# VHH binders against Putative cysteine-rich repeat secretory protein 14 (CRRSP14): the designs that were tried, part 28

Target 1, 255 residues: Putative cysteine-rich repeat secretory protein 14 (CRRSP14), of Arabidopsis thaliana (Mouse-ear cress) (q9ljw1)
Amino acid sequence: LNMNNPYLYHKCSANQGEYKLGSLYKKSLDSGIQQLSKDNEVFRGGFVYMDHTDPNGTLRVYITFQCRGDIYGSHCRSCFATARAELFKRCPRDKAAIIWYDQCFLEFSSISTGGKINYDDNICIDTARARPNAKTHTGDDSVLEFLRLFENLTNIAVTKRNNFVKDVEKPALYAAGEKRFGNKKIYVMVQCTHDLTPRACVECVNHNVRQFQDCYEDKPVGLKKGARVLGRSCNFRFERYPFVNAKTSPNYLKF
Below, E stands for the ipSAE of ESMFold2; O stands for the ipSAE of OpenDDE; V2 stands for 0.75 times the mean of E and O plus 0.25 times the DockQ between their complexes.

## First folded at step 21 (VHH; framework vhh_7aqx_2)

Design cc4 (from bb1 with S109H; at its last look DockQ between E and O 0.66; V2 from the best seeds 0.00; counts 0 for: pae E 6.1 > 2)
Fold by OpenDDE, look of step 21:
Structure cc4 (fold): chain B 255 residues (1-255), chain A 124 residues (1-124)
Amino acid sequence: as target 1 above (255 residues)
Amino acid sequence: QVQLQESGGGLVQAGGSLRLSCTTSGFTFSYYAMSWFRQAPGEEREFVGAISWSGENTDYADSVKGRFTISRDNAKNTFYLQMNSLKTEDTAVYYCAADRSYYFFYESHRYDYWGQGTQVTVSS
């Protein structure tokens, strides 16, 4: 299994403006990031959403960090370190920004993002050409099987616990697995941020899967080689090869 | 042309039961998630329950959970809302809605198509 952590995408949000050098905002942001870097529980759990105040306790910065569901501990910490360094390099002086790696994402904002779903920042990664206003109306069996697989994964993600973490009362909001289609296999994953309710997670993943199907001119979703949709609040991925560590995945199923 | 038609509404006493039906045409029914919403006078339209395209997953509002059941018959392009143990607070116009998704949404603005609604009145 390839455990590389490639860069995927980033967005600097201009709508929240820029901070000045030496500003309270920057100080608060730096303080919050530093606090996260020292919190081992964050990397054990793989998720944090925090509202951090400036040193004077008056200004808040909202920081979100999440590792992929099969990534924990030192690997999660490593991803954070990389994300932190690159995000500040790529989005200097921006009050809001987000960066995605294969194994994690990091976001900061001057306004609360917790529990909210923003589809505007979604990114689809696929080899197919994008087609605006496309509609998918296919009865292809492979497509139906694909959708069924994602339905099952979504359900598992919002109902089953993560046995790798101590929080036993909440669903994992993560599921991965594999399924054979004829002589081929498909590997799939869904994940939501832990600031979402199970219901919100279902909506988020469903929305992303639907939009993905409508966005490209090429083969139906079930016939594609692989793709992923990245969002602040949820993401999904499918491939023809294993891309998660099944041993460290809380809900990995062989369908 | 896309059509959704509700039926089965009416007057019923508290504790009674009704079965609503939504018959559809003009789209591939089996590829759509279906939902029931309701709206009481002076209130906002609220989610009642939904069923996925495959029929394997359902969910309900907390207020109706355990009393209402949704099912679908793809061969008839129809899905249903079985309402048991009805309460006066269940009085509303009930709407069926369709969404071209594998799973269902909980918010009304996400749905593509709507029926005209059927009145359900529960008397004390």
Scores: ipSAE 0.445, ipTM 0.770, lowest interface PAE 1.2, mean pLDDT 89
Fold by ESMFold2, look of step 21:
Structure cc4 (fold): chain B 255 residues (1-255), chain A 124 residues (1-124)
Amino acid sequence: as target 1 above (255 residues)
Amino acid sequence: QVQLQESGGGLVQAGGSLRLSCTTSGFTFSYYAMSWFRQAPGEEREFVGAISWSGENTDYADSVKGRFTISRDNAKNTFYLQMNSLKTEDTAVYYCAADRSYYFFYESHRYDYWGQGTQVTVSS
């Protein structure tokens, strides 16, 4: 199986119940996913929130798809195809589910998710959990430099437009960059889903950077080697190596 | 033990200016985001403005944007609100708030530490 876009995590929501195969819910969900798959503008822009309904307007499914902010076109479509194929295998009857890949996520729900911050379905993955017994940190002073870069990127994400997509009214809600500290570099990315307002994006990322402090920092020792927070509403990531394409990242910062 | 104390409130004519101070103790001031809230009688506490731990980011309620300025002095452990072009609708008790976080929030329930408040009264 192609590992260019590795699976990261998924959640099947028990809270919205299950659907029956062959039901109107399943048919509406399949129809919405198929409609999304045909929409080239989704893959050029890297985001969609779809409020899809049956012909009577009585049964709604909500589908959200977003590519990482540096991923467009065929790469974004490829990630969608992978996520689509795997989400139904991993969550075969749940009315709500989400799957994250390195380059995108796909989510569906029976309840409206648009414009709302999801505080519940966030997860943090760090290098320590992926590499037992490996060093996870680089020293305490790097935490403050990470936080300063994170702060700068968040401000850019909510104030600067995406110069690669024609949505001139709205900030990109994405920023990535790097900063050198002596012989070392930290690479950071921040992204919110495009259905959030700028202030909701700030709220979401600030909540997550506070909530997952123990995931990315091991006090008193310092910043871990890398971590990422996966969420429906916002995500962030840092590493000691480049992980986004700087040429296709809106507003990429080098310090 | 975190403690916050507001000062500088008082009675001022509409169009005037006032500078509020929030003196802090019991924590490392430079690691905390700070926010101002205000509360008129019978109302919920309302966000006024905030400043991040680094001082690099501020935000303001739309009703005060352009008239109010927030700043911090880490050497004095003090957080300020400069209020210019005051209006009668700015009349309220003003509170400073802190959270054990580097970044600020807009909702008052996110803050664990509050001052006792200082009254600002703007007369026409």
Scores: ipSAE 0.130, ipTM 0.611, lowest interface PAE 6.1, mean pLDDT 84
ESMFold2 (binder alone), look of step 21: mean pLDDT 87; pTM 0.884

Design cc5 (from bb1 with F104Y; at its last look DockQ between E and O 0.01; V2 from the best seeds 0.00; counts 0 for: pae O 9.3 > 2, placed apart)
Fold by ESMFold2, look of step 21:
Structure cc5 (fold): chain B 255 residues (1-255), chain A 124 residues (1-124)
Amino acid sequence: as target 1 above (255 residues)
Amino acid sequence: QVQLQESGGGLVQAGGSLRLSCTTSGFTFSYYAMSWFRQAPGEEREFVGAISWSGENTDYADSVKGRFTISRDNAKNTFYLQMNSLKTEDTAVYYCAADRSYYYFYESSRYDYWGQGTQVTVSS
């Protein structure tokens, strides 16, 4: 089946410099990406952080790949293949780069990134949709209820194990759900990169929600129709329509 | 003017209990996450525990889990720390802090408003 997976954004990081084709850095990067592409456990789990060097190399590269928390298996692998091709097309010579798709992101860097929050290059993408009639708009109440829903999802993401796996103690660092506000429904998701601790995930999400208020609020109108904040370490999203598969989302909440 | 005022500090014997209060004014308390931090002489300020704006979510430093309980009363604009089974290592100046966010932070640099602190001394 045809699965929607639009490109969202990318960043080629100039501050780590460039490499030449044939360089040791490029060889290490290609070797790491190829190793990742063959690792079925990555696509079953939906996450990897790789500290990699070429077998002959003196240079290390760091690769992070993560699928959205409801995407596993063949859909996750398909997103990786798409992200891999486009990332190298768009950032062909940068030592560090990231690309976000609706269903995954892929990042590489010359600097160790594992377990650390990266606040660089976070971006708001809001949904440019036809606005409802202003006389029926919910106003500031919808923003407050949205934030209360985000509190619930944040707690679930950092305290609840993935309910689809056994014998894993670490929280899922992902939560999604829905809530009806009068005659409207809102759908929300939060996710952190799985290499973060639960406390780092709280720090990341809380920071992004506070820092990117204009992403979800349109004064004086109230809550926007939808938006997402893409981050290197955490993402959040809300829409007026479903955008995750509730049946494959760990700990999905209906309020 | 935003004000946070701690109270309830003092001298207590090891194994004892103490209850700190943080009374607030000058902001809408129910929109703020609240946290307790402490600082012993010669040390940096360390996280003790926090509570979300709604009061429904809390977290604690490992060194105090199971002994300390945080709560808030949004009707009274007051934030509490109940300290039980106190140890000499708990001796410090305790600070309350506030930030306008739906959850809480663990790092002190994230909090905009601070109290002046209250001394807690635990004697053996």
Scores: ipSAE 0.562, ipTM 0.829, lowest interface PAE 1.9, mean pLDDT 86
Fold by OpenDDE, look of step 21:
Structure cc5 (fold): chain B 255 residues (1-255), chain A 124 residues (1-124)
Amino acid sequence: as target 1 above (255 residues)
Amino acid sequence: QVQLQESGGGLVQAGGSLRLSCTTSGFTFSYYAMSWFRQAPGEEREFVGAISWSGENTDYADSVKGRFTISRDNAKNTFYLQMNSLKTEDTAVYYCAADRSYYYFYESSRYDYWGQGTQVTVSS
């Protein structure tokens, strides 16, 4: 494990079944993963969604890999290597699984996941406990301000390109920044997978941000130490300390 | 076939102790986080505690923290709930559940497998 890239979460999906050791599925999966490992462009761009067909053309495996928006090159590759090793260790024989690290996530599936948003697998990471029967959205000013911040950040993510990646004119689907709330500063980030349209990205992030209120006990934003919501298609994070590399982060803003 | 079977429930006086066991079969036990839930009559099912797949991490509801302890024996495909200093409000049907994830979910809908439950009654 890379100590500078902490493990966050993984899920093994049981609904797609299991494969046997030495199975064609495993071979296809391994083949796809190996192919990704050799593709330098993946680590330069920080994202790939592939439908890999086995050498015999009989089985397809869908693999998704994404690095955090400020992570490129060798660091991205390193995260992939770590994610790969741990995902197979933690989810042996599963046809579908996903793992998140601080700097990347890796998913494989026997069914297509591209362009799809699965909110059911969302996970909130925070020091706070889950809110019992939390179905209430508050109109508190701090909450509104928080929502506005992420709305703005999301808009930036879906409108501005990544200047660190050459020859890609599409929106970065990533934005980060910092904002002062009262006497405290918060650092924020939003990111979508590149298989989403800008519109889908907005929808995904908005949904997750709203759901965040249902994940934890109701506290004003100013009292929250930090949290992140991880999803297959989008995630967001806020902290009281810098957690992205501002120098390598596209669309880093000081609000 | 996946099976989760709770045992060890019964009647106990307030201040007493019980140890629940959940024996499992039909799945790779060591790859699952395991949790205890409980449901009192007329109440919603609530999280009691959980243990990670490796056994290195545990989490407990505030209401049972310091009184209940969860452990697991992967060699026996069994995990346990040691309940000390029992209170009348601990009276409920206790369920074991398995989750193929690292974190402990508080929502029952997120768990893959469930036991049938065992009754725990704490008398005054």
Scores: ipSAE 0.010, ipTM 0.255, lowest interface PAE 9.3, mean pLDDT 86
ESMFold2 (binder alone), look of step 21: mean pLDDT 83; pTM 0.848

## First folded at step 22 (VHH; framework vhh_7aqx_2)

Design dd1 (from cc1 with S108P; at its last look DockQ between E and O 0.68; V2 from the best seeds 0.00; counts 0 for: pae E 14.8 > 2, grease 24.201 > 24.2)
Fold by OpenDDE, look of step 22:
Structure dd1 (fold): chain B 255 residues (1-255), chain A 124 residues (1-124)
Amino acid sequence: as target 1 above (255 residues)
Amino acid sequence: QVQLQESGGGLVQAGGSLRLSCTTSGFTFSYYAMSWFRQAPGEEREFVGAISWSGENTDYADSVKGRFTISRDNAKNTFYLQMNSLKTEDTAVYYCAADRSYYFWYEPSRYDYWGQGTQVTVSS
């Protein structure tokens, strides 16, 4: 299993403006980042908002960090460190930005995004284009099986808890698995941010599946060999090879 | 051209059963979630039930849960509403609708395609 953590994508949100050097916003942001960087034996992500009040009012920054469902502890902390460093380099002085790595994402914003589905920042990454002979000639049936698989994964994600986390009974909002198609396998994953309700998670994934069909379908020959759709609120991925650690993955299923 | 055609409606006595069908054409049926809605005179159109594209997930309004069953046959581009234990309050025009989304879609405005509807009348 390849445990590398490649960079995937980032977005600087110019619409929220820029902060000045030495500003309360930056101080809040730094404080929040420091807060999230605290050691935790089961470190998987976090959310904080930081406030600073001056004579002109209160400044708030929201920071969201989340690792992929199978990533925790030192690996997750490593991803955080990488994401933090790169995001500040790539989006200097922006009040809002987001960065995706294979194993995590990091976002900060001056406005609350919690509980809301972000439909604007979704992107498709076609991993199949980078590989020769990426076409799967199984036709429409394979696409239907794929859709069914993701439907099932989504259901699992929003109904099953994370067994690796104690005293948390809410759904994991994550599921991964594998399914055999003839002599080949497809490996799949779905994940939502922890701020979403199960309903919102389902809606988010459905939206991505609906809107980004070209991301996973290779017309007219069926499925691509691999792709992922990244979003602020949810993401999904499929490959012809294992890409999650099944041993550390909650709700990993062999279909 | 996209078409959705409902059939199977009619007059039935309370406690009876009807089976509605919605036959579709002009789009890839197997990629769409299908839903039934109904509208009684003077009332708003209301969600009855839905089925995912795979058929593995269904959802029903509380008022029909346990009495109505939705199924689909992708080979025939048709989905169905089996209505058992019908009540007078089930009297309405029943519409079929199609959407790419299959979870928690209760609002009619979200659906891409609609049928013309079929009348169901339940007498006491």
Scores: ipSAE 0.020, ipTM 0.449, lowest interface PAE 3.7, mean pLDDT 88
Fold by ESMFold2, look of step 22:
Structure dd1 (fold): chain B 255 residues (1-255), chain A 124 residues (1-124)
Amino acid sequence: as target 1 above (255 residues)
Amino acid sequence: QVQLQESGGGLVQAGGSLRLSCTTSGFTFSYYAMSWFRQAPGEEREFVGAISWSGENTDYADSVKGRFTISRDNAKNTFYLQMNSLKTEDTAVYYCAADRSYYFWYEPSRYDYWGQGTQVTVSS
């Protein structure tokens, strides 16, 4: 199982403006990030949305961090430390920014983001195209099987609780698995941020699966060898190799 | 260009059965979840039931569970509602609707495409 944690992408938001060194915004942001780094519940559960304010209550920053649904404890902490360091290097003065790693993402914003679907900060990264193939089993039917698989995974993600984390009553909002497509096996994962309701999670995944179809579809062949949609609110991925730890995945299915 | 066409409505005695069909064209049917809604005069549209694009997941309003069955045939671009044990309160215009949803199919404002409706009248 591949536990490497490569950098994937980042975005610095120009539309929320910049902050100055020594500003109250920067001090509040640093304070919030430091508070997050010391909160063991974040790394036990793999998620936090923080509405953080300065001591006088005059300015708010919003911070979101989530580990991939199979990553907990020290691996989740390690990903946070890496993401924290790189995000500030890459977006040194922006009031809003996000960075994605294979095993986590970190976001901050001057505008409240909790519990809301972000339709605008989604990126698709694809793997090299499959070879051209005119045969029926590699055309639109393979895309339909893919869509069917993600529908089933999403339903499981929003209905089944996480049995790996003590005292969690909410659905995991994560599912992963594998399925044989003819002579090849495809590995898949769906995850929503834990601040979403089950309904919002479904809406987010449905939007992104539809919106990014050209990214993961390889016409006329069917599917690319792999692709991933990175988002603040939900993400999904498929590959022709394992990429999550099935033993620590709350909802891992073999179809 | 996109067309949803309901058929199979009519007059039936209480306790009877009807089967509604929704035929579609102008979009890739197999990518869409399909739902039945109904509307009595002067009321808002009410969710009846839905089926995922693959047919593997269904959901029903509590008022029709055990009496109505939804199915689809992706090869024929057709979506069905089998209505058994009909009651007078099932009297309404029935609409089919389509969207790309994986869950939470009960809100009419989410749906991209609607049929024109077919009247179902259940008499005592």
Scores: ipSAE 0.000, ipTM 0.194, lowest interface PAE 14.8, mean pLDDT 82
ESMFold2 (binder alone), look of step 22: mean pLDDT 83; pTM 0.852

Design dd2 (from cc3 with Y103W; at its last look DockQ between E and O 0.88; V2 from the best seeds 0.76)
Fold by ESMFold2, look of step 22:
Structure dd2 (fold): chain B 255 residues (1-255), chain A 124 residues (1-124)
Amino acid sequence: as target 1 above (255 residues)
Amino acid sequence: QVQLQESGGGLVQAGGSLRLSCTTSGFTFSYYAMSWFRQAPGEEREFVGAISWSGENTDYADSVKGRFTISRDNAKNTFYLQMNSLKTEDTAVYYCAADRSYWFFYEPSRYDYWGQGTQVTVSS
């Protein structure tokens, strides 16, 4: 069920300063968000990067929105509406902020962000640690198998186009799937923001998998039951239960 | 201590071939992605090509695609660059770099471990 859309995390970026109520910055930000909200193609495609300026061309606001790769149309629009309302509630005066929901994220900034990997403010949320096997230790082998799975997913994300769209050469920058590990299944997903090149997407995912090993690894036992990395430029997740809609996921794989 | 050591550089005429080796010690080679970079005088280090930890994924700079191939031999802890159809613009110091990750990076700043470099000179 893709209708479940819990809040995950947010960040108000104090280092870009605050704006005053009624300021030109706020008016430009509201104008950009409103323009985005009316653009049906954004919600059909699930991604936008907007370089928006005030009427005098003196202030720029940059807005990024992306839905999870299996979420389109009205579900994507619904996530945007929820994210917008909550982001302004939680970060009411910051010039830059981001909020993540299970099905999308929304970000704005006073500094250009398009096409670039942003390594700042990434966070990992684990589900639960696996209990150790008292007779045998499977830690490194299980993590290595997991990393091989993510190598395969990353390759698919950056080489295979979205099977649900025609005449688009760009890879989906999204892949999801499932694999049996012994008598259990693991469900996985990787996604980059659609403004990245395939090479940038690989770098972003590789960085996050390297950076957050302590979050998803349960040493010495192996892999935690689940974890997700929320990033400004790429996300990955695994769980012991399905969490994406396989029917609407481009490039969904059973290994 | 971690060590990367390049070898196989030298002087070669344009159109010729050369094979570089990078021997490694002090880390578990099969956990590392490996990359070749090069640097000509007055220029920044430039990505040449890389191979993932498993060897399943490779990528090359556009300037060397089809002429250079990379490989790794995990039993010998060695990473290779086969350079064919060499051009004068391939003249540079070639560096081997390693990073503990399943894929690789394109930016030199991402690599913690570097070799000392080996000079490749292509004459006309």
Scores: ipSAE 0.621, ipTM 0.838, lowest interface PAE 1.4, mean pLDDT 86
Fold by OpenDDE, look of step 22:
Structure dd2 (fold): chain B 255 residues (1-255), chain A 124 residues (1-124)
Amino acid sequence: as target 1 above (255 residues)
Amino acid sequence: QVQLQESGGGLVQAGGSLRLSCTTSGFTFSYYAMSWFRQAPGEEREFVGAISWSGENTDYADSVKGRFTISRDNAKNTFYLQMNSLKTEDTAVYYCAADRSYWFFYEPSRYDYWGQGTQVTVSS
């Protein structure tokens, strides 16, 4: 299993403005980042908001970090460190920004995004485009089988808890699995941010699947060999090769 | 030509039952999540219930949960709404809707196709 953590995408949000050097916002942001950097062997992500009040009002920054469901501890912290460094380089002084890596994403914002589905920052990464002969023309059946698997994983993600985390009974909002189709396999993963309700998670993933059908469907018929849709609130990925650590993945199923 | 046709509506007494059908054509039915919506006079169209493309997942509005049941028959390109224990407040035009998604949506604006609707009237 390749455990590399490649950069995927980032977005600097200019609509929230910029902070000045030495500003309370930056201080809050730095403080929040530091807080998320605390060592935890079971670290999987976190959310913080930091406030600073002056005579002119209160400044708040929201910071969200989350690792892929199968990533935790030192690997997750490593991803955080990478994401932090790159996000500040790529989006200097922006009050809002987000960056995606294969194993995690990091976002900060001056407005609360918690519990909300982000429909604006979704992107498709078609891995099949990068590979010759990546098309799989097995007809409608392949697409249906894919959707079946995807639906099952979505259901699991929003109903089953993370068995690796103690004292958390809420759904993991993550699932991964594999299914054999003849002599080939499809590997699939679905994940939502921890701030979403199960219903919101389903809506988010369903939206992305509906909106980005070209990510997984091949024309005129069939299924692509692999792709992913990245979003602030949810993401999914499918490949013909294993891309998650099944041993550390909660709710990993072999169908 | 895409078509969705509702049937089974009518007048029924409170406490009675109706079964609505939505027959579809012109698109690959098995690829679509299906939903029932209803609209009473002067009110907005509201979600009643839905079923995923595979039929494995369903959901219902709280107002109809436990009384209504949705199912689908892909071989017949038809899905159904079984309405039991009907109430006067269930009076509305019922619409079927289809969306090219594996899971259903709760918002009407998200659906690709719509039927013409069938009137359901529940009398006291």
Scores: ipSAE 0.844, ipTM 0.934, lowest interface PAE 0.5, mean pLDDT 92
ESMFold2 (binder alone), look of step 22: mean pLDDT 85; pTM 0.868
ESMFold2, look of step 25: ipSAE 0.617; ipTM 0.837
ESMFold2 (binder alone), look of step 25: mean pLDDT 85; pTM 0.869
OpenDDE, look of step 25: ipSAE 0.834; ipTM 0.931

